# Ledger of designs, part 15: VHH binders against S-protein homolog 13 (SPH13)

Target 1, 133 residues: S-protein homolog 13 (SPH13), of Arabidopsis thaliana (Mouse-ear cress) (q5xv33)
Amino acid sequence: GRLELKNEISGVASVRKAKLAVRCWSNEDDLGWNMLKPKQSRIWKFTTMNMWPFQKTEFRCQFRSGFGTTNEDVVTVFSVKDGFRKQCGVGGDECFWVAKRDGFYLRRIVKDGGGDSRKKYVDVLKSKWVWKW
Short names: E, the ipSAE of ESMFold2; O, the ipSAE of OpenDDE; V2, 0.75 times the mean of E and O plus 0.25 times the DockQ between their complexes.

## First folded at step 13 (VHH)

Design y01 (from w04 with D102E S103G G105T; framework vhh_7xy4_2; at its last look DockQ between E and O 0.49; V2 from the best seeds 0.00; counts 0 for: pae E 3.5 > 2)
Fold by OpenDDE, look of step 13:
Structure y01 (fold): chain B 133 residues (1-133), chain A 121 residues (1-121)
Amino acid sequence: as target 1 above (133 residues)
Amino acid sequence: QLQLVESGGGLVQPGGSLRLSCAASGFTFDDYAMAWVRQPHGKGLEYIATISWEGDSTYYSDSVKGRFTISRDNAKNTLYLQMNSLKPEDTAMYYCARVEFEGSTWEYDYKGQGTQVTVSS
């Protein structure tokens, strides 16, 4: 499996405000806190644990920004469950996560008209930033 | 330089209402979440409410939830706190605070001079 996270928080006077803190778990393994600078991307590669259809691979993350945190404390950013596959497609479609000033998005790369030459992006808002102390 | 100026405090009876205002200057107001905090006499600083930069997300402490409403007008660089059903325990100095992101946490890096709210019969 592959997970890509991109920080697209922009339009702020301070670079500090555009930073994104992320803590992820691969199943039960805590991967610790990481910081994504503005426009920075991070990719995680992981191995699927089980054979289809009895797969149990889950990647979860906590996100914190200068504009708040996700509504859910921990967001499932990858899962072998049907819901994630349906959203991201099977095979040629790719998904990656994008943090913007107004929220956290799942970005889909959709093939236009069967041609590989034009990639269209569809951003789906997964969570607005909220405040939880 | 950064300035936060609170106003609207005063003496009210229990059950009364007040509306606090905070005028912000010296920074890009809509880049920041804003908060209200209060400090009762002889006690520590207490967080009471936070609002997102757009004003579409709010967070309240349990002590004021359902009674206080935080809001903002980014065009006027102003933060508000509507306080209803005031109680004597709400008596405190109220401060407008800017929320800053520090690593994986948030902090109140600037506060105003405060406005006194006194609830007494």
Scores: ipSAE 0.616, ipTM 0.814, lowest interface PAE 0.7, mean pLDDT 89
Fold by ESMFold2, look of step 13:
Formats: C-alpha cells, sequence, structure tokens
Structure y01 (fold): chain B 133 residues (1-133), chain A 121 residues (1-121)
C-alpha cells in the first residue's frame, strides 16, 4: 500500500503561516512529529497486513496547522478495514490526503470514462481546521 | 524592542465589566496569533482566550466562555479582552501573550507585565 500526505496550504500572507506538522503512526511504529512546508509531501510505502486477528495495517495521524487542528485529534488515514479503502478511490491500495487553507481533504482518484486515461482527482473535505487550544 | 503593554485592570464588583487592552510594538502584529492568560495570586497561568492573526477565529476556556470576548484591531496593533459578568474567581493578573506555532504546538513566546483585575464586594 501507499499513503501520501501533501501540504497544499496557500493563499496566506507568509510561508510561516502555511506550515503543517504531522505525527503519524501504525500499530508498531510511531514516526514522530514532522514538518511539511508548502507543496511538500511525505510518502509511505508498506505491505498491507491483515492475516492475524490483532495485527492490521492502519495508519493514524495528528495534524497541526497555522489555522488549527482537525476536528478529531486523531485521524485514520489508511486502513484495510471494510469500506475505508473504497474511500481512497479506484484500487483502494493508495490513499492521498491534502491539507489546504480551509481544511484537510481526502484526494480521491476518479477515472474519466470518456477521455484521457490519465488519472483525475476529486478533493473531499474531511475536516475544517478548528482553532482549539 | 518587543513590547506588550496591558491596561484596563482594576477593582470591580461581582457582575461588573472591564475591558482590557494590550498595545503591541516591535513586531508585525498581524503575523501572530494572540492570547490572554491569567494568573491568580500564588497559582499557575491559565490560558483563557486566543485569537487567530486575522481575528476570524477565537477560542475560550470553559471558565470564561460566554462572558469574555477576545478581539483585535490589527490597524492599531491592539488586542482586547471584554470581560462581562465578572466573578470573584476571575480575580487575577491578566497578561497579553504573543503565540507562535513552534515545533508542533502553539506556545506563547512573549507576554507582558500584566494588569491586575480584582473582583470583590
Amino acid sequence: as target 1 above (133 residues)
Amino acid sequence: QLQLVESGGGLVQPGGSLRLSCAASGFTFDDYAMAWVRQPHGKGLEYIATISWEGDSTYYSDSVKGRFTISRDNAKNTLYLQMNSLKPEDTAMYYCARVEFEGSTWEYDYKGQGTQVTVSS
């Protein structure tokens, strides 16, 4: 599987305001806090594991931006559980998330049936930034 | 060079109102989120209200929500706290604080010298 988080926060007076801090972890690994500058991505590639009753591939993240946090403090950004993979779009093995000025979006892959075979995307708002302390 | 100067404190009866002001200088005011914090005598600091750099988002602690209003005037480099329905437990030194997104959290990096608010009969 593949997980991408991209900072697309824009339309702000200074780059200082467009920073995105992310902390992501799986069941066994905590990757700590990492800073994404505007237009930067972090990409994780991994094998999906769902063979054992207690070991399942699931990635969770916390987000902090200059405009606040996600409404839920901990966001599941990848899971092999039923239904989650369909949210990420065609294939379900790759999930792409985008932070924007107004919130945090799932970038869903959508194929165009009538034109170019290249991939197209639709951004689905998952959480506005919440100014909380 | 950096200065935050609070004013508007004083003695007031329960149920009364006060408006605090904070004059900022020595930095680009609208580049920073701002906060009011308070410290009762002999106690720790309590963050009570925060406001985003453009003033479009605010947050209040449960202890003051509905009674206090934070606001800012970026043209005048001034932060305000309107305090209504004051209670004796609001008695504290009130500080204006500049906050910054450092590392992974919002933290104050400068606060003023404070203005005393005393609510008693």
Scores: ipSAE 0.277, ipTM 0.592, lowest interface PAE 3.5, mean pLDDT 83
ESMFold2 (binder alone), look of step 13: mean pLDDT 81; pTM 0.814

Design y02 (from w04 with S103T E107T; framework vhh_7xy4_2; at its last look DockQ between E and O 0.59; V2 from the best seeds 0.00; counts 0 for: pae E 2.2 > 2)
Fold by OpenDDE, look of step 13:
Structure y02 (fold): chain B 133 residues (1-133), chain A 121 residues (1-121)
Amino acid sequence: as target 1 above (133 residues)
Amino acid sequence: QLQLVESGGGLVQPGGSLRLSCAASGFTFDDYAMAWVRQPHGKGLEYIATISWEGDSTYYSDSVKGRFTISRDNAKNTLYLQMNSLKPEDTAMYYCARVEFDTSGWTYDYKGQGTQVTVSS
């Protein structure tokens, strides 16, 4: 499996305003804080073979941006559940998460039934930024 | 050096209003979200309001929502808190705070000396 978080916050005057701090957990394992500069990505690679339905792998993250945080303090960004598979496609479609100025998105790679080699994306807003303490 | 200087506090009766100001210096004011926090005597620090660096987004704790308004004037490097319909439970030291985040987490990295607000009949 592959999990990618990408910072696409743009249109701001300074890099400081566009930075994204991310702390993630793999199940119960705290992976610590990471700082993503604009256009940077954090990628986790992991094995998902023979996990469903007997094993559970879940990635959860909290986010801090110059525009706030997500509505949920901790967001599930990957889960070996039917719902997540459905969202990211059963046929090998890839999903990754994208932070933008106006919120946090799930990005899906859309495969058109045609021979178009161009990658197309669909961004689904998962959370607007809010200030929560 | 970085400075945040609060003013405008005082004694008011319940139902009264106050407007707090915070003068910022020593840093690029409009690069930061700003917040107001308060600390009642003998209690911990309480978040009450945050405003984005452009001032286009504001957020409030439930305890002050609908009564308090946070605003800012970036040209004057000043943060404001309009407090209406004040209650005795609003009595506290009020602080202007700069919002920051890094690989250590989400914090108020700087806070002023505070201004006392007392609501009493």
Scores: ipSAE 0.406, ipTM 0.692, lowest interface PAE 1.2, mean pLDDT 88
Fold by ESMFold2, look of step 13:
Structure y02 (fold): chain B 133 residues (1-133), chain A 121 residues (1-121)
Amino acid sequence: as target 1 above (133 residues)
Amino acid sequence: QLQLVESGGGLVQPGGSLRLSCAASGFTFDDYAMAWVRQPHGKGLEYIATISWEGDSTYYSDSVKGRFTISRDNAKNTLYLQMNSLKPEDTAMYYCARVEFDTSGWTYDYKGQGTQVTVSS
């Protein structure tokens, strides 16, 4: 499987406003807090364990941005559960998330029906940033 | 070059009001979230309120919620604190602070000299 988290915060006057602190973990690994600059991505590639009793693959994240945090303090960004994988789009084994100025989005891959050689995306709002301390 | 200058403190009776101002210079003011913090005599710093860089979001400590209002005017590079229904417990040195964050959390990377607020009869 594949999980990508991209910082697309833009439309701000300075790079410092557009940085994103992120901490992500699975049951097996805690990757700690990292700073993601504008246009940077974090990519996780992993073997999906989806057979009993090994159905444990979930990734969860926390965020800090110059505009606040997500509404839920901990966001599940990947899970082997059937309902979750369909949210990521076709195939469901690859999930893409983007942070924007106004919030955190799930990026769904749209099927190529237009003859363009590039993949197209639809961004679906997951959470606006919430200012809280 | 960086400067934060608080003003508007003073002696006031319980139930009174004060308006604090913080003049900012030497940095791009609207690039930063800002905060008010206070330090009662002999005690540590206490968070009061924070405001987002455009002023569209605010957050207050429970001790002042409903009584104090943080605001900013980015065209004037000024941060404000309207303090109503003042109590003796509000007596402290009040500082405006510039907010930063990194992987360790949210911090105050600069604060001014402070302005004294004393609430007593």
Scores: ipSAE 0.410, ipTM 0.705, lowest interface PAE 2.2, mean pLDDT 85
ESMFold2 (binder alone), look of step 13: mean pLDDT 82; pTM 0.812

Design y03 (from w04 with E107K; framework vhh_7xy4_2; at its last look DockQ between E and O 0.80; V2 from the best seeds 0.00; counts 0 for: pae E 2.4 > 2)
Fold by OpenDDE, look of step 13:
Structure y03 (fold): chain B 133 residues (1-133), chain A 121 residues (1-121)
Amino acid sequence: as target 1 above (133 residues)
Amino acid sequence: QLQLVESGGGLVQPGGSLRLSCAASGFTFDDYAMAWVRQPHGKGLEYIATISWEGDSTYYSDSVKGRFTISRDNAKNTLYLQMNSLKPEDTAMYYCARVEFDSSGWKYDYKGQGTQVTVSS
């Protein structure tokens, strides 16, 4: 499996306003805080083939941006559940998460059945930025 | 050097209103989200409100929601807190705080000296 978080926050004069702080957990393992600069990505690679449906793998993250945080303090960004698989598609579709100025998105890479080699993206807003403590 | 100077506190009766101000200097004010926090005597620090760097987004604790309004004037480097319908439980030292986040998470990386608000009949 592959999990990618990408910072696409743009349109601001200050890099400070466009940075994204991320803290993630792999199940119960705290992976610590990381800072993503604009256009920077964080990628985790892991094996899931032998896990479904008998094992649970879950990635959860906290996000802090110059525009706030997600509505939920901790967001599940990956889960070996039917719902997550359904969202990310079956048969080669890939998902990754994208932070934008107006919110946090799940991005799907959609393969056009017509043989078009062009990558098509579908962004689904998962959370607007809010200011919560 | 970085400074946050609160003002506007005082003694008011229950149901009264106060407007707090925070004068910021020593940093680029509009690069930061700002917050108000308060500390009742003998108690810990309590978050009450946050405002985005442009002022277009605000958040309030449940304890003050509907009664308090946080705002800012970036041209004047000033943060405000309009407090209406004050209650005795609002009695506290009120601090203006600069909001920051880094590879260690959220923080109030700086706060002022505070202004005392006392609500009593």
Scores: ipSAE 0.308, ipTM 0.644, lowest interface PAE 1.7, mean pLDDT 88
Fold by ESMFold2, look of step 13:
Structure y03 (fold): chain B 133 residues (1-133), chain A 121 residues (1-121)
Amino acid sequence: as target 1 above (133 residues)
Amino acid sequence: QLQLVESGGGLVQPGGSLRLSCAASGFTFDDYAMAWVRQPHGKGLEYIATISWEGDSTYYSDSVKGRFTISRDNAKNTLYLQMNSLKPEDTAMYYCARVEFDSSGWKYDYKGQGTQVTVSS
């Protein structure tokens, strides 16, 4: 499986306002705070040869942007639970999240229309940025 | 040079009002979120309120919700705190702070010299 988190914040006057601070962890690993620049991604991959760690894995994250944070302070971005994976799209093994100017989105692959340049997806808003402290 | 200068503090009766101002210079004011924090005598720093760089989003600590209003005027490079229904517990040195975030999360990277607010009968 595959989990990608991408910063697509754009349309701002200052590059400073477009950065995204992210802290993510799994059940066994805390990756700490990291800064994602505009257009930068963080990717986690799991192989088919090791099903055990994949089936027990949850990734959770906290976000800070120039426009605030998510409504929930901690967001589950990947889980092996049956209901969660189906929300990520047709395969259920790949979850793709994007941060935009107005909020945090799940990018769901809806239909296999061709190569990468012709992939179809729907961005589903999961949380507007809210100002919480 | 970067400066944050608070003013508007003073002595006031319980139930009274004050309006604090913070004049900012030496940086692009509308690129930053701003905050008010306070320090009662002999105690640690207490968060009060934060306002987004556009001024359209605000957040307040529970202790001041409904009584205090944070605002900003980006054309005048000025941050404000309207304080109503003041209580003796609001007595403190009040500071204007610039908000930054990096790979550690949100923080205050500059704080002014402060203005004293004293609420006493």
Scores: ipSAE 0.397, ipTM 0.652, lowest interface PAE 2.4, mean pLDDT 83
ESMFold2 (binder alone), look of step 13: mean pLDDT 82; pTM 0.812

Design y04 (from w04 with E54D G55S D56G; framework vhh_7xy4_2; at its last look DockQ between E and O 0.51; V2 from the best seeds 0.00; counts 0 for: pae E 4.6 > 2)
Fold by OpenDDE, look of step 13:
Structure y04 (fold): chain B 133 residues (1-133), chain A 121 residues (1-121)
Amino acid sequence: as target 1 above (133 residues)
Amino acid sequence: QLQLVESGGGLVQPGGSLRLSCAASGFTFDDYAMAWVRQPHGKGLEYIATISWDSGSTYYSDSVKGRFTISRDNAKNTLYLQMNSLKPEDTAMYYCARVEFDSSGWEYDYKGQGTQVTVSS
């Protein structure tokens, strides 16, 4: 499987305003805090344990931005469940997450029937930024 | 050096209003989200409001929502807290705080000396 997080916070005067701190867990394993600079991406590679009906591979993350955090303290960014698989394919390789000024998005790769070689994306807002302590 | 200086506190009757100000210096004010926190006598620090660097977003604790308004003037390096419909339970030392976050999380990395607000009949 593959999970990508991209910081696309832009249009601000300083790197501080555009930085994104992220802490993720692989299942119960704490992966610690990371800082994403503007335009920086973080990629996690992992082996999915897809044993039907028990699907346990899950990634959860906590976010801190200059504009706040997500509504949920911890966001499930990958899960071997039907809903996520349907949206992002097996292993989640058809989606990645994007932080923007106005919120946190799931980006999907759009496949049109025309065989266009250009990658097209659809961004779905998953959370506005809020200030939760 | 970094400074946050609160002012505007005082004694008011229940139902009254106060406007607190916080003068910031020693850092780039508009690079930071700012917050107001308060500490009632004998109690812990309580978060009450946060505002983004560009005033584009605000957040309030449930205890003050609808009554307090946080705002800022980046040109004046000043943070404000408009407090309406004050209650006795709002009595506390009020602090201006700078919001910081890094690879260790986020926190109020600095706060001022505070200004006392007392609500009493």
Scores: ipSAE 0.384, ipTM 0.680, lowest interface PAE 1.4, mean pLDDT 88
Fold by ESMFold2, look of step 13:
Structure y04 (fold): chain B 133 residues (1-133), chain A 121 residues (1-121)
Amino acid sequence: as target 1 above (133 residues)
Amino acid sequence: QLQLVESGGGLVQPGGSLRLSCAASGFTFDDYAMAWVRQPHGKGLEYIATISWDSGSTYYSDSVKGRFTISRDNAKNTLYLQMNSLKPEDTAMYYCARVEFDSSGWEYDYKGQGTQVTVSS
């Protein structure tokens, strides 16, 4: 599988104010904190397993932005469960998430009409930024 | 030059009300979450209320929840704290603070000079 987190926060005075901190982990690995500048992505690739009694792959993350965090402190961003994978778009093996000034979005890849291999996507709001501490 | 100027403090009886103001200058105000913090005499700072850049979310400590209201006017670069049902334990220096973050958390990176609030029994 593949997980991509992209920072598209914009409309602020400086790149310093549009930064995004993310910490992600799986059942087997803690990927640690990563600081994303505007337009920067982090991509994680991993082997997925979804068969009893084997471990099931799930990635969870925490987010911090200059505008707050997500409503849920910990967000599931990838899971091999069928219902979750369908939310990520066709195939369900790749999930793409985008942070914007107003919140955190799932970027669903939807089928191209079969034309020139163009990718199309729809951004679906997962959470507005909220302030907690 | 970055500046935060608090005003509106004073002496008030228990049960009374005060409204604090904080005038901000020298930075892009609506890029930042803002907070009110207070410091009782001889004690550390207490974070009491925070508001997001767009006023879309707020936080209150348990000690003031339901009695205090934080608000902001981004067109006037001003932060406010409405304090109702004041108690002697609310006596403190009150500071306006600009919130910043890194990978370890959120805290303020600048605070004003403060305004004294005294609630007498």
Scores: ipSAE 0.133, ipTM 0.456, lowest interface PAE 4.6, mean pLDDT 81
ESMFold2 (binder alone), look of step 13: mean pLDDT 81; pTM 0.807

Design y05 (from w04, 13 letters changed; framework vhh_7pa5_2; at its last look DockQ between E and O 0.57; V2 from the best seeds 0.00; counts 0 for: pae E 5.4 > 2)
Fold by OpenDDE, look of step 13:
Structure y05 (fold): chain B 133 residues (1-133), chain A 121 residues (1-121)
Amino acid sequence: as target 1 above (133 residues)
Amino acid sequence: QVQLVESGGGMVQPGGSLRLSCAASGFTFDDYAMSWVRRAPGKGPEWVSTISWEGDSTYYADSVKGRFTISRDNAKNTLYLQMNSLKPEDTALYYCARVEFDSSGWEYDYWGQGTQVTVSS
């Protein structure tokens, strides 16, 4: 499996205001905190543990931005469960996560059946930024 | 050094209003989101409200939504909390806090000394 996270927070005067802190878990393995600068992307590669449909791979992350955090403290960013597959498609479609100024998004790369070589993206808002302490 | 100084607290009757101020110094004020946090006697700190560095986004605890308004004046390095329709359960020491986050997590890295708000009939 592959997970990509992109920081697209923009329109701010300083890098500090546009930074994204992320902590992820591969199943039960804590991968620690990382910082993504504006326009920076991070890719995690992981091995699928089981064969479909009996797969049990889960990738979860915690996000902190200058605009707040996700509504859920820990977000499932990858799962072999039906919900994730339905959202990202099976086979030719790719998903990655995008942090923007107004919230956290799941981005889909949609393959246009019409032969258009242009990559089309669909962004689905997963969470507005909120403050919870 | 970073300094936060709260003021504006006092005693009011239920239904009354207060306006708190927090004077910030020792850092670039508009580079940070700011929050109000309160601590009632015998209780832990409770988040009240947060405002973004530009002041264009505000967030509130459910307990104060519709009653409290957070604002800031970056030119004056000052954070405000307008408290309307005060309730006895709002009685607490109110702190302004600076919001910080990095590769170690996120936290309130600096707090003021607090200003006392007492709501009592």
Scores: ipSAE 0.114, ipTM 0.554, lowest interface PAE 2.2, mean pLDDT 86
Fold by ESMFold2, look of step 13:
Structure y05 (fold): chain B 133 residues (1-133), chain A 121 residues (1-121)
Amino acid sequence: as target 1 above (133 residues)
Amino acid sequence: QVQLVESGGGMVQPGGSLRLSCAASGFTFDDYAMSWVRRAPGKGPEWVSTISWEGDSTYYADSVKGRFTISRDNAKNTLYLQMNSLKPEDTALYYCARVEFDSSGWEYDYWGQGTQVTVSS
């Protein structure tokens, strides 16, 4: 499988506001806080054989942006559990998440029976940025 | 040079009102979220309220919800705290704080000198 987190925050007066801090972990590893610049991605690739039988394929993240955090402090961004993979779109083996100026989105791959590309996206808002204290 | 100068504190009776101001200079004010933090005698700092860059999102500690209103005027580089229905427990030195974002989280990187609010008698 494949997980991508991309920072697409744009349309801001200051580069300072366009940064995205991300802390992600799986069952085995907590990678700590990392900073994503505009247009930068973090990509994880994994296989079921590497994850079985004693690892769960579940990735969770915390996000901090120049516009706040997500409503949920911890967001599940990939899981093999029933129902989650369907949210990522066709195939369910690849999940794309995109931070934008107004919030955090799941970039869902959808089929288009009439389009010129069968790999089209619909961005589904997961959370607007909020300030939490 | 970043400067944050609070004013508007004073003595009031329980149930009274005060309006605190914080004049900001030396930075682009509307690039930063701003907070009010208070410190009662012998106690550590307590977060009171935060307002977003543009002023469109506001957040309050449970102890002040419904009584305090944070606001900002970006044209005047000024942060405000309207405090109504004041209680003796609100007695504290109130600080204006600038919120900074970095990879370790949100933190306050500049503070004012504070303005004293005393609710008694």
Scores: ipSAE 0.094, ipTM 0.413, lowest interface PAE 5.4, mean pLDDT 81
ESMFold2 (binder alone), look of step 13: mean pLDDT 84; pTM 0.840

Design y06 (framework vhh_nb_b201; at its last fold request DockQ between E and O 0.79; V2 from the best seeds 0.00; counts 0 for: pae E 2.6 > 2)
Fold by OpenDDE, look of step 14:
Structure y06 (fold): chain B 133 residues (1-133), chain A 120 residues (1-120)
Amino acid sequence: as target 1 above (133 residues)
Amino acid sequence: QVQLQESGGGLVQAGGSLRLSCAASGFTFDDYAMGWYRQAPGKEREFVATISWEGSTYYADSVKGRFTISRDNAKNTVYLQMNSLKPEDTAVYYCARVEFDSSGWTYDYWGQGTQVTVSS
């Protein structure tokens, strides 16, 4: 499996204002805090767990930005259950997460139906930033 | 160097008001969120309020509706308007600069504090 988070926070006066701190867990394994500068991405590669009768791999993350946090303190950013990727849509489409100035998005990669094999992105807002402590 | 200096503390009666100020220097003020904390005698330092660089605010439940945090970036100053003060609000109030690190939210610089005393 593969998980990608991208910082696309832009339109601010300084690089500092666009920083994103991320802490993720693989199941119960704390992967620590990471700082993402503007335009940077973090990628986690992992092996899916096959625990019969439950096939489960889950990544959860916390976010800290200059704009605040997500509505939920801990966000499930990746979940595989019963052989499909949750939240990426029916058919197991490729997706990754993107932080923008106005919130946190799930980005879906869709193929253009025109046969040119071009990839298009569809961003779905999952959480606005909230300033909470 | 980074400096934070609190002022405006004093003695007030219950139900009274105070306005604290924190003058900041030595850094780009509008790049940082700022916060207020307080420490009462014999107690741990506790969160009071924070304000983001863009002006979003968050308050501890104990002060919500009574305290207001604000900032003036032109003056490099963060304020804490305290209304309807209670004896339980008696503490040394500290100004802090918010930072991100490997533990998430943190406070990398603090002022020396200003004493607030609320009498019954």
Scores: ipSAE 0.730, ipTM 0.867, lowest interface PAE 0.7, mean pLDDT 89
Fold by ESMFold2, look of step 13:
Structure y06 (fold): chain B 133 residues (1-133), chain A 120 residues (1-120)
Amino acid sequence: as target 1 above (133 residues)
Amino acid sequence: QVQLQESGGGLVQAGGSLRLSCAASGFTFDDYAMGWYRQAPGKEREFVATISWEGSTYYADSVKGRFTISRDNAKNTVYLQMNSLKPEDTAVYYCARVEFDSSGWTYDYWGQGTQVTVSS
């Protein structure tokens, strides 16, 4: 499996305000807090097991931006559960998330039967930023 | 040299109002979130309110509906309007600058505090 988080926060003059702090962990690893600069990504690759006794792979994250946090304090960004995997797009083995000026989005690759040869995607809002402490 | 200077504290009867001010200098004020904290004698410092650089606000449950944080970027000043004051609001009130780093939100500069005393 593959998880990508990308900071696409833009439309602010100060680079300081466009940074994104993330803390992500899986069952075995807490990666601690890290800063994503504008246009920067973090990518994780991992083996997924979706059968007994190995139905446990999940990644969860906390986000802090210059505009606040996600409405939920902890966001699941990858899970082996079938309902979650289908949200990420075809196959459900790769999940791509983007932070934007107004919130945090799931980026899904959309199959296109009549368009350009370039891949297309849609961004689905997961949470607007909320100022809370 | 970052400076935060609180003012506006004093003695007030329960049910009364005060407005605290925090004058900021030595940094680009508009780029920072700001907050108010308070500390009663023998207690730990307690969160009161915070305001983002865009003006979004957040309050401790104990002060919601009674206190209003605001900012005037032209004067580099953050305010705390305190209404319906109660004796339990008695404390030294501190202004703080919010920093955003790899660990998320922190407070990197504090004012010297202003005393608020609410009498019955």
Scores: ipSAE 0.428, ipTM 0.734, lowest interface PAE 2.2, mean pLDDT 85
ESMFold2 (binder alone), look of step 13: mean pLDDT 83; pTM 0.835
OpenDDE, look of step 13: ipSAE 0.647; ipTM 0.820
ESMFold2, look of step 14: ipSAE 0.416; ipTM 0.723
ESMFold2 (binder alone), look of step 14: mean pLDDT 84; pTM 0.838
ESMFold2, fold request of step 18: ipSAE 0.377, 0.367, 0.380; ipTM 0.703, 0.696, 0.683
ESMFold2 (binder alone), fold request of step 18: mean pLDDT 83, 83, 83; pTM 0.825, 0.833, 0.834
OpenDDE, fold request of step 18: ipSAE 0.383, 0.715, 0.724; ipTM 0.682, 0.859, 0.866

